# Ledger of designs, part 260: miniprotein binders against q9h3h3

Target 1, 235 residues: q9h3h3
Amino acid sequence: EDGFTAEHLAAEAMAADMDPWLVFDARTTPATELDAWLAKYPPSQVTRYGDPGSPNSEPVGWIAVYGQGYSPNSGDVQGLQAAWEALQTSGRPITPGTLRQLAITHHVLSGKWLMHLAPGFKLDHAWAGIARAVVEGQLQVAKVSPRAKEGGRQVICVYTDDFTDRLGVLEADSAIRAAGIKCLLTYKPDVYTYLGIYRANRWHLCPTLYESRFQLGGSARGSRVLDRANNVELT
Below, E stands for the ipSAE of ESMFold2; O stands for the ipSAE of OpenDDE; V2 stands for 0.75 times the mean of E and O plus 0.25 times the DockQ between their complexes.

## First folded at step 19 (miniprotein)

Design yI3 (at its last look DockQ between E and O 0.89; V2 from the best seeds 0.00; counts 0 for: SAP 72.37 > 70)
Fold by ESMFold2, look of step 19:
Structure yI3 (fold): chain B 235 residues (1-235), chain A 84 residues (1-84)
Amino acid sequence: as target 1 above (235 residues)
Amino acid sequence: SPYMIRWKIYMLLRFADLLLERAEELKKEGDPEEAKELLEFVQYLLRMAIELAEKLGNEDLLKRAQELIDRAQKLLEKLRELES
């Protein structure tokens, strides 16, 4: 696997996290304003660096929607990072189980479903469906990347509170599918991001915990979800 | 928190160092346009890191960021000389 490409993408994600965001916050903004906001800032047209003719004149790192009941809890990230540094100097083995235990011990339990879509109608339609699901309370928070100069795939991230709560993660998958989304979804716990662990890391850890595939004939409402850590189907 | 800002600086410097080494490899491979584009992004990361390090007053991290920005700038100047 090519670790350089993953590290480059991670660096771009971090830079985006630090640039300004365009946010619809349902906690302070009436739901009736959502459609106008979506029309003003379609992710296919919001540019990463504020290109001429785009709706934004300044850099935008992310476009986000916060639900009415959104109550983020990052947990003990500082303690997690300190314990991780100590573990690395201890010489003890680093495994997926080790990472899971660190996340549990320090209550860094959030994670996200990800989907990758090319710029255009399909992306903008998918984002609008996700944003409505967040404002209506079926999902808590989501974000989408803006359009890059080269026009590559963009990403929608849909967050959940607790990657160990499989029912909650599956309920979010169901809400995403109910919004009409049929593409591959992957689920990544935030612990890997906070520790700087990406795809081609030196410990050979896989940050993808679950995969969801749309199944028209395989289930009643359309998902087949695989636990990548244990190679076990959950649905 | 100050610890979270310090963690962000560490990660920015890690990424910048890796990408800078890749830009040096691209120059050696004869791909100066890709190297230049990558260096511009490295400079973007390092400007973020310097701003945060100055905010904290952390002289060790600031020194590391300054060393990397100097290396990136020198390589960028070499690439621009080769273009014309």
Scores: ipSAE 0.605, ipTM 0.889, lowest interface PAE 0.9, mean pLDDT 88
Fold by OpenDDE base, look of step 19:
Structure yI3 (fold): chain B 235 residues (1-235), chain A 84 residues (1-84)
Amino acid sequence: as target 1 above (235 residues)
Amino acid sequence: SPYMIRWKIYMLLRFADLLLERAEELKKEGDPEEAKELLEFVQYLLRMAIELAEKLGNEDLLKRAQELIDRAQKLLEKLRELES
C-alpha cells in the first residue's frame, strides 16, 4: 500500500466519521432490544450511501454499539498537533517512542483492533458477536463500516481507551476471540490519524502497533499477539 | 469543539487537494472513468468541508473549499468533453 492509497483510505474514513451513524447505545437502550436492532441493520445490507432497497435511505458512515462504560475522550488533540509541528521543525529524530510519549503527554490514547471481512453472513455474525460483547460490558465500543457500492471488505473496529495499556489491549483481543472471531486483527492507535501519519510516511512510522493471530489449542487466550514495534510475542 | 471542526476542515481540504491532483494524473494516464469517480468523491469531501466552514463562520476556509470545488468541476467538464 502506497502513500496515496493510505491517504485515500484515510479520507474515506474521515468522510464516514462525518456522515450519520447508526448507533445502539446500551446506556440508554435495553439490552433486550439489541437482537432486533441487529436484525434491522445488518452491516452487510446497510449501504454507505443509502442505496435503494437498503435498510437505510440516507448515507451511513458507521454502524456502532456503545457499551455501558463508554466515555468518549479524545484528549488534548490541539496540544498534540502543536507539539508534533514543533518536533518536525526541530529536526530531531522521530520514532514510535516519540509518538508514544506525545500521545501520553497530551492524553490522546485511544486505539482500536481492526478486522476486515467480506460482506455476508460471516461479517454479520461477527458483528453480532462483537455487539453483544459490548452490550455485556466485555468491550467498551465498536463500529463496523457499511457496505460499499463496489463491495469489498468491511471493517470492524473495536476500541480501547489506552493503547499504552498493554493489558487492556490484550483483554480486548481476548474478548474479541471469545466472541468467536478467528481472523487476523491489527491494532492501531488513533494518535497517528490525528497527526496525519499513514502508511509509507517519510518517518517510516508504522501505525500498526499490534497484530493478533488466532491460535488453535495453544493459548488460553486463543490468540498470539505480536508487538510489531519490537517484533516480540506478548502472549 | 471549534478546534476539532477546524482540524476536520483542514484535513478534508488536504485530502481533496491530494485526490484532485491524483485525478489530474489519472486523466493524463488515460483513465477518465477512475478520474471521474475520484472527482465525485472529492466533491463529496468538499461539500462536507463547506458545511463545517459555514458552521464555524470561517469565510477563508469556505473560499478555499469553493475554489477546490471549482477546480474539480472544471476537470470533470474537461473529462466529459474528451469522451464526447
Scores: ipSAE 0.631, ipTM 0.887, lowest interface PAE 0.7, mean pLDDT 91
ESMFold2 (binder alone), look of step 19: mean pLDDT 85; pTM 0.825

Design yI4 (at its last look DockQ between E and O 0.89; V2 from the best seeds 0.77)
Fold by ESMFold2, look of step 19:
Formats: structure tokens, C-alpha cells, sequence
Structure yI4 (fold): chain B 235 residues (1-235), chain A 85 residues (1-85)
């Protein structure tokens, strides 16, 4: 059940990756145009397949904002995938450590903080805050899913360039919290996506590396971040 | 690269096959046909993407596999529509 759901979601994500995206690219678009763009394409109103009455008439896979310094670098994905196939036939154990080592060896180091929100004002407000943080340089790249026909939760992805750089991952968490976001955040390295490893996979691997929980009452911007691989609190 | 395009086609075909099997199971279980129809529409969407990529590569084996799956999905969709008549 959970395995089928994870693979179905992965299929939807792959299809979305391949459809057109709505992009605000700070490298070519003045920052003063951001607010108008956000008002034109709120993620709660942009539809996945271009439904009647939405601002888009054609399919949209993702809504994205690229920061000034955005430079795509996926690393050696082909080499990673080849090594993964060889590892599976080698008889050696498949563990989080071996996946981490493959990602490092092939320089496939990007990952993302994820948040899931229902369509509406809260989602659109969170996205606007994230988008501003990207354009202002506190975050590098973010995307948000459009509204699907069945009206389920949507996801905001905030990318970092190196999941092994804990300081950089924690700085991104802090920037997300500074935008007023209080919901649960989970962090997933892109290596799992490129290898097709989902939540209920046959190796019992957990693609979530970190969890961030907003902590009320103690500090204005406190987070509690748990390292899921080692079951230790980082904060 | 051609390797990455081929990998994308393999993943699309794998997802399509999995979801198609689920739609067939839903029909066998006697479930309301709407869930199965939603899956089949999405299966066809995935397969049209796979066909487009396979044509770009000129890979006739992958194109034939995608076509066989889309035909199977279409046949099941027609059976579900007949149940509504």
C-alpha cells in the first residue's frame, strides 16, 4: 500500500519534471517584478493540467524561482546509476552508508527541504516568502507543485547544493523559518531520486535524511533538527 | 545524454506497467471505475512521454513496448466506459 503510493507519487514527480515549468529567473528578471509574478501564479491557483478558470491554459509541472547564482550541476548521474547497478549485482550490502559514498564519489550532492501544505492562503504565503528569500540570496533555488485535480496537498522544495554540508543544510532551514514557516520539514538527498529509491523500497532505506520541527516558546526562530540516519538531534 | 534519455524511458515504462496492473486489480475487485479510470489516464500520459522520447532516440524496441502498454490501457479504459453505459 505505502510502497504503491510512494511509487505513484514518484511517477507524478517524474511527469511533472518533464512538463513545462513556470520560472522566475532572477538571473534574467529584475527583482522588482517578483511580486507581480507571484500574484499572477499563486500555487494554489495554478493547475497541473491547465484546468478551465486557472491562470494557466497548458500543463505546468512545477513553479520555480532561480536565484542570482543558480548554476545547475547534477554531477555524474550516469556514473552513479552505473555504479548502483554494479553494487546491486555485487552481493555487497545496500545501506545508507553505501548510498552516501556513491553520491560523494559521483558528486551527486544536491538535496532539498520539503514541506507539504494544503492549497490556499497559507501555501501561497509560504511560497511567496520562500521565493523572496531566493531572489534576495538567502536561498538558492526553490520550486512548488501546482494544484492537482484531486486537490491534495502541495509540496515546496527548497534546494541545497551539498547534503553532506550540515552547516549549509541548517542555514537553509533557518532561512525557511525566518520566512515564517512553522510546519514539519523533511530533507531528502537527490541521490535517492536519481536511483529510483522511494519510501517503501526493497532495501528498507529511508530517503529522509533530516527532519526539522519548529519549536515554540524557547526562541523566536528555534528549530529542532533530527538526523534520521544516526537518530541524533543536531540542534 | 542518450543514456539519460533511455533511463527516463525505462522508468516511465516501469511506472506505467505498475499503475496499469493496479488499474486492472481495481476492476477485478469491483471497485467504482473512477479510480481505475484516473490511473489509466495517467498511465497514458506517462506512455505518451515515453513514446516521444523513444521516437527521439529512434529506439524501436522501447517504442513498441510503450505502444503495447498504451493499447492495453486504452482497451481497459473502453471496458470501464462500457460499464457506465
Amino acid sequence: as target 1 above (235 residues)
Amino acid sequence: SEYMIRWKIYMLLRFADLLLERAEELKKEGSDPEEAKELLKFVQYLLRMAIQLAEKLGNEDLLKRAQELIDRAQKLLEKLRELES
Scores: ipSAE 0.720, ipTM 0.910, lowest interface PAE 0.7, mean pLDDT 88
Fold by OpenDDE base, look of step 19:
Structure yI4 (fold): chain B 235 residues (1-235), chain A 85 residues (1-85)
Amino acid sequence: as target 1 above (235 residues)
Amino acid sequence: SEYMIRWKIYMLLRFADLLLERAEELKKEGSDPEEAKELLKFVQYLLRMAIQLAEKLGNEDLLKRAQELIDRAQKLLEKLRELES
């Protein structure tokens, strides 16, 4: 993936973030209504721009589910960005460790497991599993991209509060696997997004911290999680 | 926050500029005009978002910049359409 592609995808993600969301909020909506909501807004049928015949007439950036324990906290993003600008101006070396420290200092610690799936029944089924896990309190918050271009993959994002908490990251992986998801997962901290650091950046920073592969019969967790930064298996 | 809105506007403008440049390159290379047109439509989409946010801030400078980019995108789109006719 070249720098342009990364920037383009980032632009699409940003636009999606700014468009209206279809949200099931378990804090205000009974869990018993989840199935009806899922049936009403299957991700494979919800369209990014509200195409005729879709469940949505207006643009939808994301379809999301908020768990009962969900509390949006992005930390000190402004402070983070200021510190990042100062760091760049200083000419000091920038490493993954530097970004980690910046994230910690400014409490910008959110991250997400990502999975890419083709539109269709498998995607809708996967999303339903994730949504249930969120509503049941196994996960805190998740979102899925609506259908865009024909043949384009959709992404499910499952968030964790702290990308530096390995146990929390692993627990989310386990919950995703327990929901029946068997595809490849990648974990990305949000700090990279807030700083505009994408793939093929000039600092050679990799925004993917973890990779999870499904494993049959081997691990108690049903997956093998690799720390990409250190090239070490965590499970 | 006002800061975050400004940041979003700047990022939108940055992305719009980048994608607009790419569309211009595609045109120069003689690539499929449809790809460039799709990029330009998305550029316009981003810029409309930027305008909406800039209006909320009452920032005339950002509005002006966004409008300039829209005008460039529109001009390029018109040129691409002419090439197909």
Scores: ipSAE 0.728, ipTM 0.911, lowest interface PAE 0.6, mean pLDDT 92
ESMFold2 (binder alone), look of step 19: mean pLDDT 84; pTM 0.820

Design yI5 (at its last read DockQ between E and O 0.94; V2 from the best seeds 0.81)
Fold by OpenDDE base, look of step 21:
Structure yI5 (fold): chain B 235 residues (1-235), chain A 85 residues (1-85)
Amino acid sequence: as target 1 above (235 residues)
Amino acid sequence: SEYMIRWKIMMLLRFADLLLERAEELKKEGSDPEEAKELLKFVQYLLRMAIELAEKLGNEDLLKRAQELIDRAQKLLEKLRELES
C-alpha cells in the first residue's frame, strides 16, 4: 500500500468516527437484549450511508458495543500533538520509542486489535462473538465498520486501554481467539492516528506493533503473537 | 473541545485536498472516470462535515476554504460526467 492509500483509509476512518454510531451500551442496557440488538443490526446489512432497505436510514460510522468497565479516556491529545510538532521542529531523531514516550507522557495509551473480514454470515457471527465477550466483561469495547462498497471488507476493532501493557494486549488477543476468531489480527496504538502517522510515512514508523496468527494445537492462547518492532515472538 | 473541532476540520480539509488532487490526476491519466467520481463524492462528503464543524465554531476562514474545495470538487465531477456523455 502506498502513502495515498493509507491516507485515503485514514480519511474514511475519520469520517466514520464523526458519523452517528449504533451502540449497545452494557452499562445501561441489560445483557439479555444483546441478541435482539445483534439481530436488528447485523454488520453485513447495516450500510455506511443508510441505503434504502438497510436497517439504518441514516449514515452509520460504526456499530459498537461498550462493556461494563468501559470508560472513555483519550488522554491529553492536545498536549500530545503540541509535543509532536515541537519534536518535528527540533530535528531530533524520531523513533518508535519516542512515540511510545510521548504517548505515556500525555496518557494517550489506547490501542486496538484489528481484523478484516468479508461481509456475510462469517462477519456477523464473528461480531456476535466479540459483542458477547464485551458484554460478558472479557473485553472492554469493540466496534465494527458497516457495509460500504460492494466487495469491500469490514473491520472489527477490539480496544485495549494501554498499548504499553503487553499482558493486557495479549489477554485481549486470547479473548478474541476464545470468541472463535481465527483470522489474522494486527494491533495498532491510537497515538499514531492522533498524530497523523500512517503506513509509508516519512519517518518509517510502523503503526502496527503486534501481529497475531491463529495456531491449532499450539500455545494455550491459541495464537502466535509477533512483536513487529523487535521481530520477536511473544507467545 | 474547540481545539479538537478545529483539528478535525483541518484534517478533513487536508484529506479532501489530497483526495481531490488524486482525482485530478486520475482524470489526467485517463483512468476510469468512475473511480474519480467516487473519490470526488467522498471528498464532498468530507467537506460537508468540515463545513458543519466550521459553522459550529463560527470560523469563516475554514468555512471559506471548505467551500472553495467543494466547488472545485463539483466542477471536476461535472467535467467527468460530461466526458461520459
Scores: ipSAE 0.744, ipTM 0.915, lowest interface PAE 0.6, mean pLDDT 91
Fold by ESMFold2, last read:
Structure yI5 (fold): chain B 235 residues (1-235), chain A 85 residues (1-85)
Amino acid sequence: as target 1 above (235 residues)
Amino acid sequence: SEYMIRWKIMMLLRFADLLLERAEELKKEGSDPEEAKELLKFVQYLLRMAIELAEKLGNEDLLKRAQELIDRAQKLLEKLRELES
């Protein structure tokens, strides 16, 4: 059932990917319009399917902000998927190292920090902070799920362009924390999504690469970031 | 590209098949029919997306597979509604 839950969530994410998005694109929209846009489309009030009384009358899959430097590049996904199939039929062991190498070879290097929050002011405030960080250039691109079901948690995704660039991943974590975010963050490379590999997969691979926890006692260092694969603290 | 559209259809069909199997299990267990009906409505949502993409791609085999799954989901939904009588 743990595997079923992970795949059910993946299915919801894919359906959301394919529905219309509400996008603030800093490449084409003045930054001075961001606050009005955020007030019009708070993620706690935008509904997944366009419920009566919500600001949207049609389904919305994601609410997203694109920074001025956003340049989408998925890499060689077709080559990655072909190599993955060949690896599976080869009889060779499938390990985190072989997945990392496939991602590097095919330049499928993007990944994302994720945070889960209940609907309400806390979610809307967190999203607004992230959205400002994107428009101001501290982050490249982020999205947040709309409200879908009673009491269900929503997710904010903050993308980075290279999961192998630990400095870049940690800089994104720092920018998220500077926006006032104190909840648990988890980091997942996009390669796992393109290969259909979720938490309870048959290879026992862990798609979560890093975890970030805010230091409760306060520190000039900020977050405590753990490498899940090696059980090593990076900070 | 056509490759990416085909990949999306394949993933939608994989997810729909998994969720449909779960809904069939819930019916066999005699569990709360509302949970199974909610899954089936989402299965139909996924499959309508798959059908639209398969039509855009002109891939008749994928279209047929999606149509077969949506028919199975509809039949199961109708059976669950009969149990509420």
Scores: ipSAE 0.802, ipTM 0.929, lowest interface PAE 0.5, mean pLDDT 89
ESMFold2, look of step 19: ipSAE 0.759; ipTM 0.923
ESMFold2 (binder alone), look of step 19: mean pLDDT 85; pTM 0.830
OpenDDE base, look of step 19: ipSAE 0.733; ipTM 0.912
ESMFold2, look of step 21: ipSAE 0.781; ipTM 0.925
ESMFold2 (binder alone), look of step 21: mean pLDDT 85; pTM 0.833
ESMFold2, fold request of step 22: ipSAE 0.784, 0.783, 0.780; ipTM 0.925, 0.924, 0.924
ESMFold2 (binder alone), fold request of step 22: mean pLDDT 85, 85, 85; pTM 0.833, 0.831, 0.829
OpenDDE base, fold request of step 22: ipSAE 0.733, 0.736, 0.736; ipTM 0.915, 0.915, 0.914
ESMFold2, last read: ipSAE 0.788, 0.697; ipTM 0.927, 0.907
ESMFold2 (binder alone), last read: mean pLDDT 85, 85, 85; pTM 0.828, 0.829, 0.830
OpenDDE base, last read: ipSAE 0.728, 0.728, 0.731; ipTM 0.913, 0.913, 0.914

Design yI6 (at its last look DockQ between E and O 0.83; V2 from the best seeds 0.71)
Fold by OpenDDE base, look of step 19:
Structure yI6 (fold): chain B 235 residues (1-235), chain A 85 residues (1-85)
Amino acid sequence: as target 1 above (235 residues)
Amino acid sequence: SEYMIRWKIYMLLKFADLLLEKAEELKKEGSDPEEAKELLQFVQYLLRMAIEMAEKLGNEDLLKRAQELIDRAQKLLEKLRELES
């Protein structure tokens, strides 16, 4: 993936973030209403721009579920960005470790497991499983992209509060697997997004920290999680 | 926060500028005009979002920049349409 493609995808993601969201908020909505909501807004049928015949008449950026414990906290993004600019100006080497320290210093620690699925029943089923896990408190927050006109893959994002907390990241992986998800998962910190660091960046930084592969008959967790930075299996 | 909104607008404008440049390159290279048009439509979408957000903030500088990019995108789109006629 070249820099242009990465930036284009980032632009699409940013536009989606700014468009209206379809949200089920478990803090204000009874859990008993989740099934009806899922039936009303299946991700495979919700369209990005509100196509005729879709459940939505207006553009939808994301479909999201907020858990009871969800509290949006992005940390000190302004401070992070200022520090990042200063670092670039300094000419000091920039490493994944540098970004990790910046993230910690400014408390910009959110990250997400990502899964890509083709539109259809499998996607809707996967999303339903994730949504239930969120409402039940096994996960904090998740979102799924609506269907694009071209019928490309849709993405489910499952967030964790701290990408530096390996246990928390692994627990989220376990919860995703427990929800019946068997596809490949990748984990990406949000700090890279806030700093405008995408694939094929000039610093050769990889925004993917972890990879999870489903394992049949393996460990109690049902997956193998690889630390990509260190090339070490965590499970 | 207001800061985050401004940052998002700035990023939208940055992306719009980048994608607009790419559309110009596609035109220059003699690529399929349809690809450039699709890209420009997306650019216009980004810019409309940026304008709406900038208006809510009352940020005239961001509005001005967005308008400049829209004008540039529109001009390019018109040129592409002329090539198809």
Scores: ipSAE 0.647, ipTM 0.876, lowest interface PAE 0.7, mean pLDDT 91
Fold by ESMFold2, look of step 19:
Structure yI6 (fold): chain B 235 residues (1-235), chain A 85 residues (1-85)
Amino acid sequence: as target 1 above (235 residues)
Amino acid sequence: SEYMIRWKIYMLLKFADLLLEKAEELKKEGSDPEEAKELLQFVQYLLRMAIEMAEKLGNEDLLKRAQELIDRAQKLLEKLRELES
C-alpha cells in the first residue's frame, strides 16, 4: 500500500473512533448473553452509517468486546507527544530505538494484533471466536470495524498491554490461533498511532513490529512470528 | 482529557487537509468525478466532527481552521457538480 492509502485508512479509523460503538462489556454483562449479542450484531451486517435493513439504525464506529479484567491504561500520551515534538526540533536522529525508548519512558506500551478479512461468514466466525476468547479471559479486549463499503475489507484488532513484553504478545497470538484464525496477523504498537506515524512516513519507520503466519501442515495451533524491527524470528 | 480532545481535532483537520488535496488532484487528472465527490463528502464528515468538538472545547483557532477547510471542500464539490451539467 502507498502512503496515501495508509493515511486514508487512518482517517477512516479516526472518524470511526469518534462515532458511537457497539460494546459487549463482560465487566457489566453476563457471559451467557454473548452468543445472542453476536448473532444480533455480526460485523458483516452492522453498517458504518446505519443503512436501511441493518441491525443498527445509527452510525457505528466500532464493535467491541471488553474482557472481565480490562482496565484501560494509555500511559502518559501527553508527555509522549510533547517529547516527540521536542525531539523533532532537536536535530537528533529519529530511529526505531528512539521511538521504543519514548514509549517506555512515557508508559505508552499498548499495541494490537490486526487481521483483515472480507465481509461474510469467515469474518463473522473469526470475530465470534475472538469475542469468546475475550469473554473467557484468554484475551483482554478486541474490536472489529463495521461494514462500510461493498467489497472493502474489515479489520479485527486484538489488544495487548505491552509491546515490549514479547511473551505476552506471543501468548495473545496463540490465543488468536486457538480461536481458529489462520490468516496473516500484523502487530502495531499504539505509540505510532499517537505520534501520527504511518507506513509512508518521512522517517522511514515501520509501524508493523511483528508479523504472525499460521504454521503449515501441522494440526497443532501455532504460528511463525517475525520481529520486523530486527528481522529475526521469535518462534 | 482536554489535551486529548485538542489532539483529536488536530488529527481530524490534518487528515481532512490531506484528503482534500487528493480530491483536488483527482479533479486535475480528469478522474471519475464520483471518486473525488466521495472523498469530499468524507472530508466534510471529518470537518463537521472537528467543528462540533472545537465548539464544545471553545477553541477558536481550531474552529477557524476547520471552517476554512470546509469552505474549500464545498467550493470544490460545487465545481465537480457543475462539470456534470
Scores: ipSAE 0.685, ipTM 0.886, lowest interface PAE 0.8, mean pLDDT 88
ESMFold2 (binder alone), look of step 19: mean pLDDT 84; pTM 0.814

Design yI7 (at its last look DockQ between E and O 0.83; V2 from the best seeds 0.75)
Fold by OpenDDE base, look of step 21:
Structure yI7 (fold): chain B 235 residues (1-235), chain A 85 residues (1-85)
Amino acid sequence: as target 1 above (235 residues)
Amino acid sequence: SEYMIRWKIRMLLKFADLLLERAEELKKEGSDPEEAKELLQFVQYLLRMAIQLAEKLGNEDLLKRAQELIDRAQKLLEKLRELES
């Protein structure tokens, strides 16, 4: 993927974040209503721009489920951005460790497991499994992209509170696998998004920290998780 | 916060400018006009968001910049449509 593709995808993600979301909030809505909500808004049928005949008439950026323990805390994003600008001006070397320290200092610690799936039954089924896991308290929050261009993949994002908490990241992977998800997962901290650090950036920073591959008959976790920064298997 | 809104506007304008440049390149290269059109429609989408936010802030400078970019995108779209006719 060339630098231009990365910027395009970043722009799409930003636009999606700014558009209205379809949200099931388990804090205010009974869990018994989840199945009806999933049936009303299957991700494969919800359209990004509210196409005629879709469940939504208006643009939808994301379909999301909030668990009982969900607390929206993004930390000090403004302070993070200011520190990042100052760091760039200083000419000091920028490393993954630098970003990790910035994230910790400003409490911008959220991250997400990402899975890409083709539109259709498999996607909707995967989403239903994730949504249930969120409502049941195995996961805190998840979102899925609506259907956009024909043939385009949709992404499910499953969040964790702290990308520096290896155990929490691995527990989320296990919960995703328990929900029946077998595809490749990649884990990305949100700090990279807040700083505009995408693939093929000038600092050669990789925004993907972990990779999870499903394993049949393997460890109790049902996956192999690779630390991409150190090229070490964690499981 | 006002800061975050300004940040969003700046990012939207940055992306719009970059994508507009790409659409211009695609046109020059003789690429599929449809790809360039789709890109330009998305550019306009981003810029409409920027305008809404700029209006909310009452920032005339950002509003003007967004409008200028929309005008450029529209002109390029018109040229691409003329090439297909």
Scores: ipSAE 0.735, ipTM 0.916, lowest interface PAE 0.6, mean pLDDT 91
Fold by ESMFold2, look of step 19:
Structure yI7 (fold): chain B 235 residues (1-235), chain A 85 residues (1-85)
Amino acid sequence: as target 1 above (235 residues)
Amino acid sequence: SEYMIRWKIRMLLKFADLLLERAEELKKEGSDPEEAKELLQFVQYLLRMAIQLAEKLGNEDLLKRAQELIDRAQKLLEKLRELES
């Protein structure tokens, strides 16, 4: 995908981040209300800008579920961004290892598993399964994009709090698969977003750190997980 | 934080400038004006967000930059609408 397309998609994601979200927050809302909420706001019917006939009358950037244990922590983003600027002027090489170290040093460790699905029953069913897993405590937090006017794929993001904690990342993958999801998953650390590093970037960095493929017979209910930076299988 | 708000404004302006330049290229190439118009409508959406944040922060420099970009976007939209009449 070319650099303009990647930046256009990043702009759309940023606009979505800043628009209102529809949130089910298990920390303040009884779990018994989840099924009614899911039925009211299926991601295939919630529209990005509040189209006629949708359940929302105003723009919605994301639909999200926060688990009981959700504790947001962005880390030292300001220090991260300052160190990144200094690194770029230093003449030292910029590599995936460099980005990893910046993220560790500044405690910007969150990341997310991503799945892309077409609008319809399959998307709504997958989202409902993920949302239940979050409320039941198997996952911490997840979000799904609303339907765009042009059609096209929507994305479910399932967050983890530390991309360097491979056990935690693999446990999230297992919980996603236990919800019956068999599609390709890709994992992206948030550090790349805070530094404005997208696919087709000038440093040729790949923002996808892990890849999960469903395969019958795998220990994590058929998952095979690859570390793309090091070309090493984790499972 | 105030730092994060300022960063968001700068990113919105960067994206808006990039998309606006693309819309200007599309007009110069003689491309279908509908594609450029859709892009400019999104540019205006980004810039309205940037203006609201810059006003809330009280940052006159970022506000002025956002206002200059929205003026450019509006002028290009008017030119594209005239071509369709």
Scores: ipSAE 0.781, ipTM 0.921, lowest interface PAE 0.6, mean pLDDT 89
ESMFold2 (binder alone), look of step 19: mean pLDDT 85; pTM 0.825
OpenDDE base, look of step 19: ipSAE 0.722; ipTM 0.913
ESMFold2, look of step 21: ipSAE 0.714; ipTM 0.907
ESMFold2 (binder alone), look of step 21: mean pLDDT 85; pTM 0.824

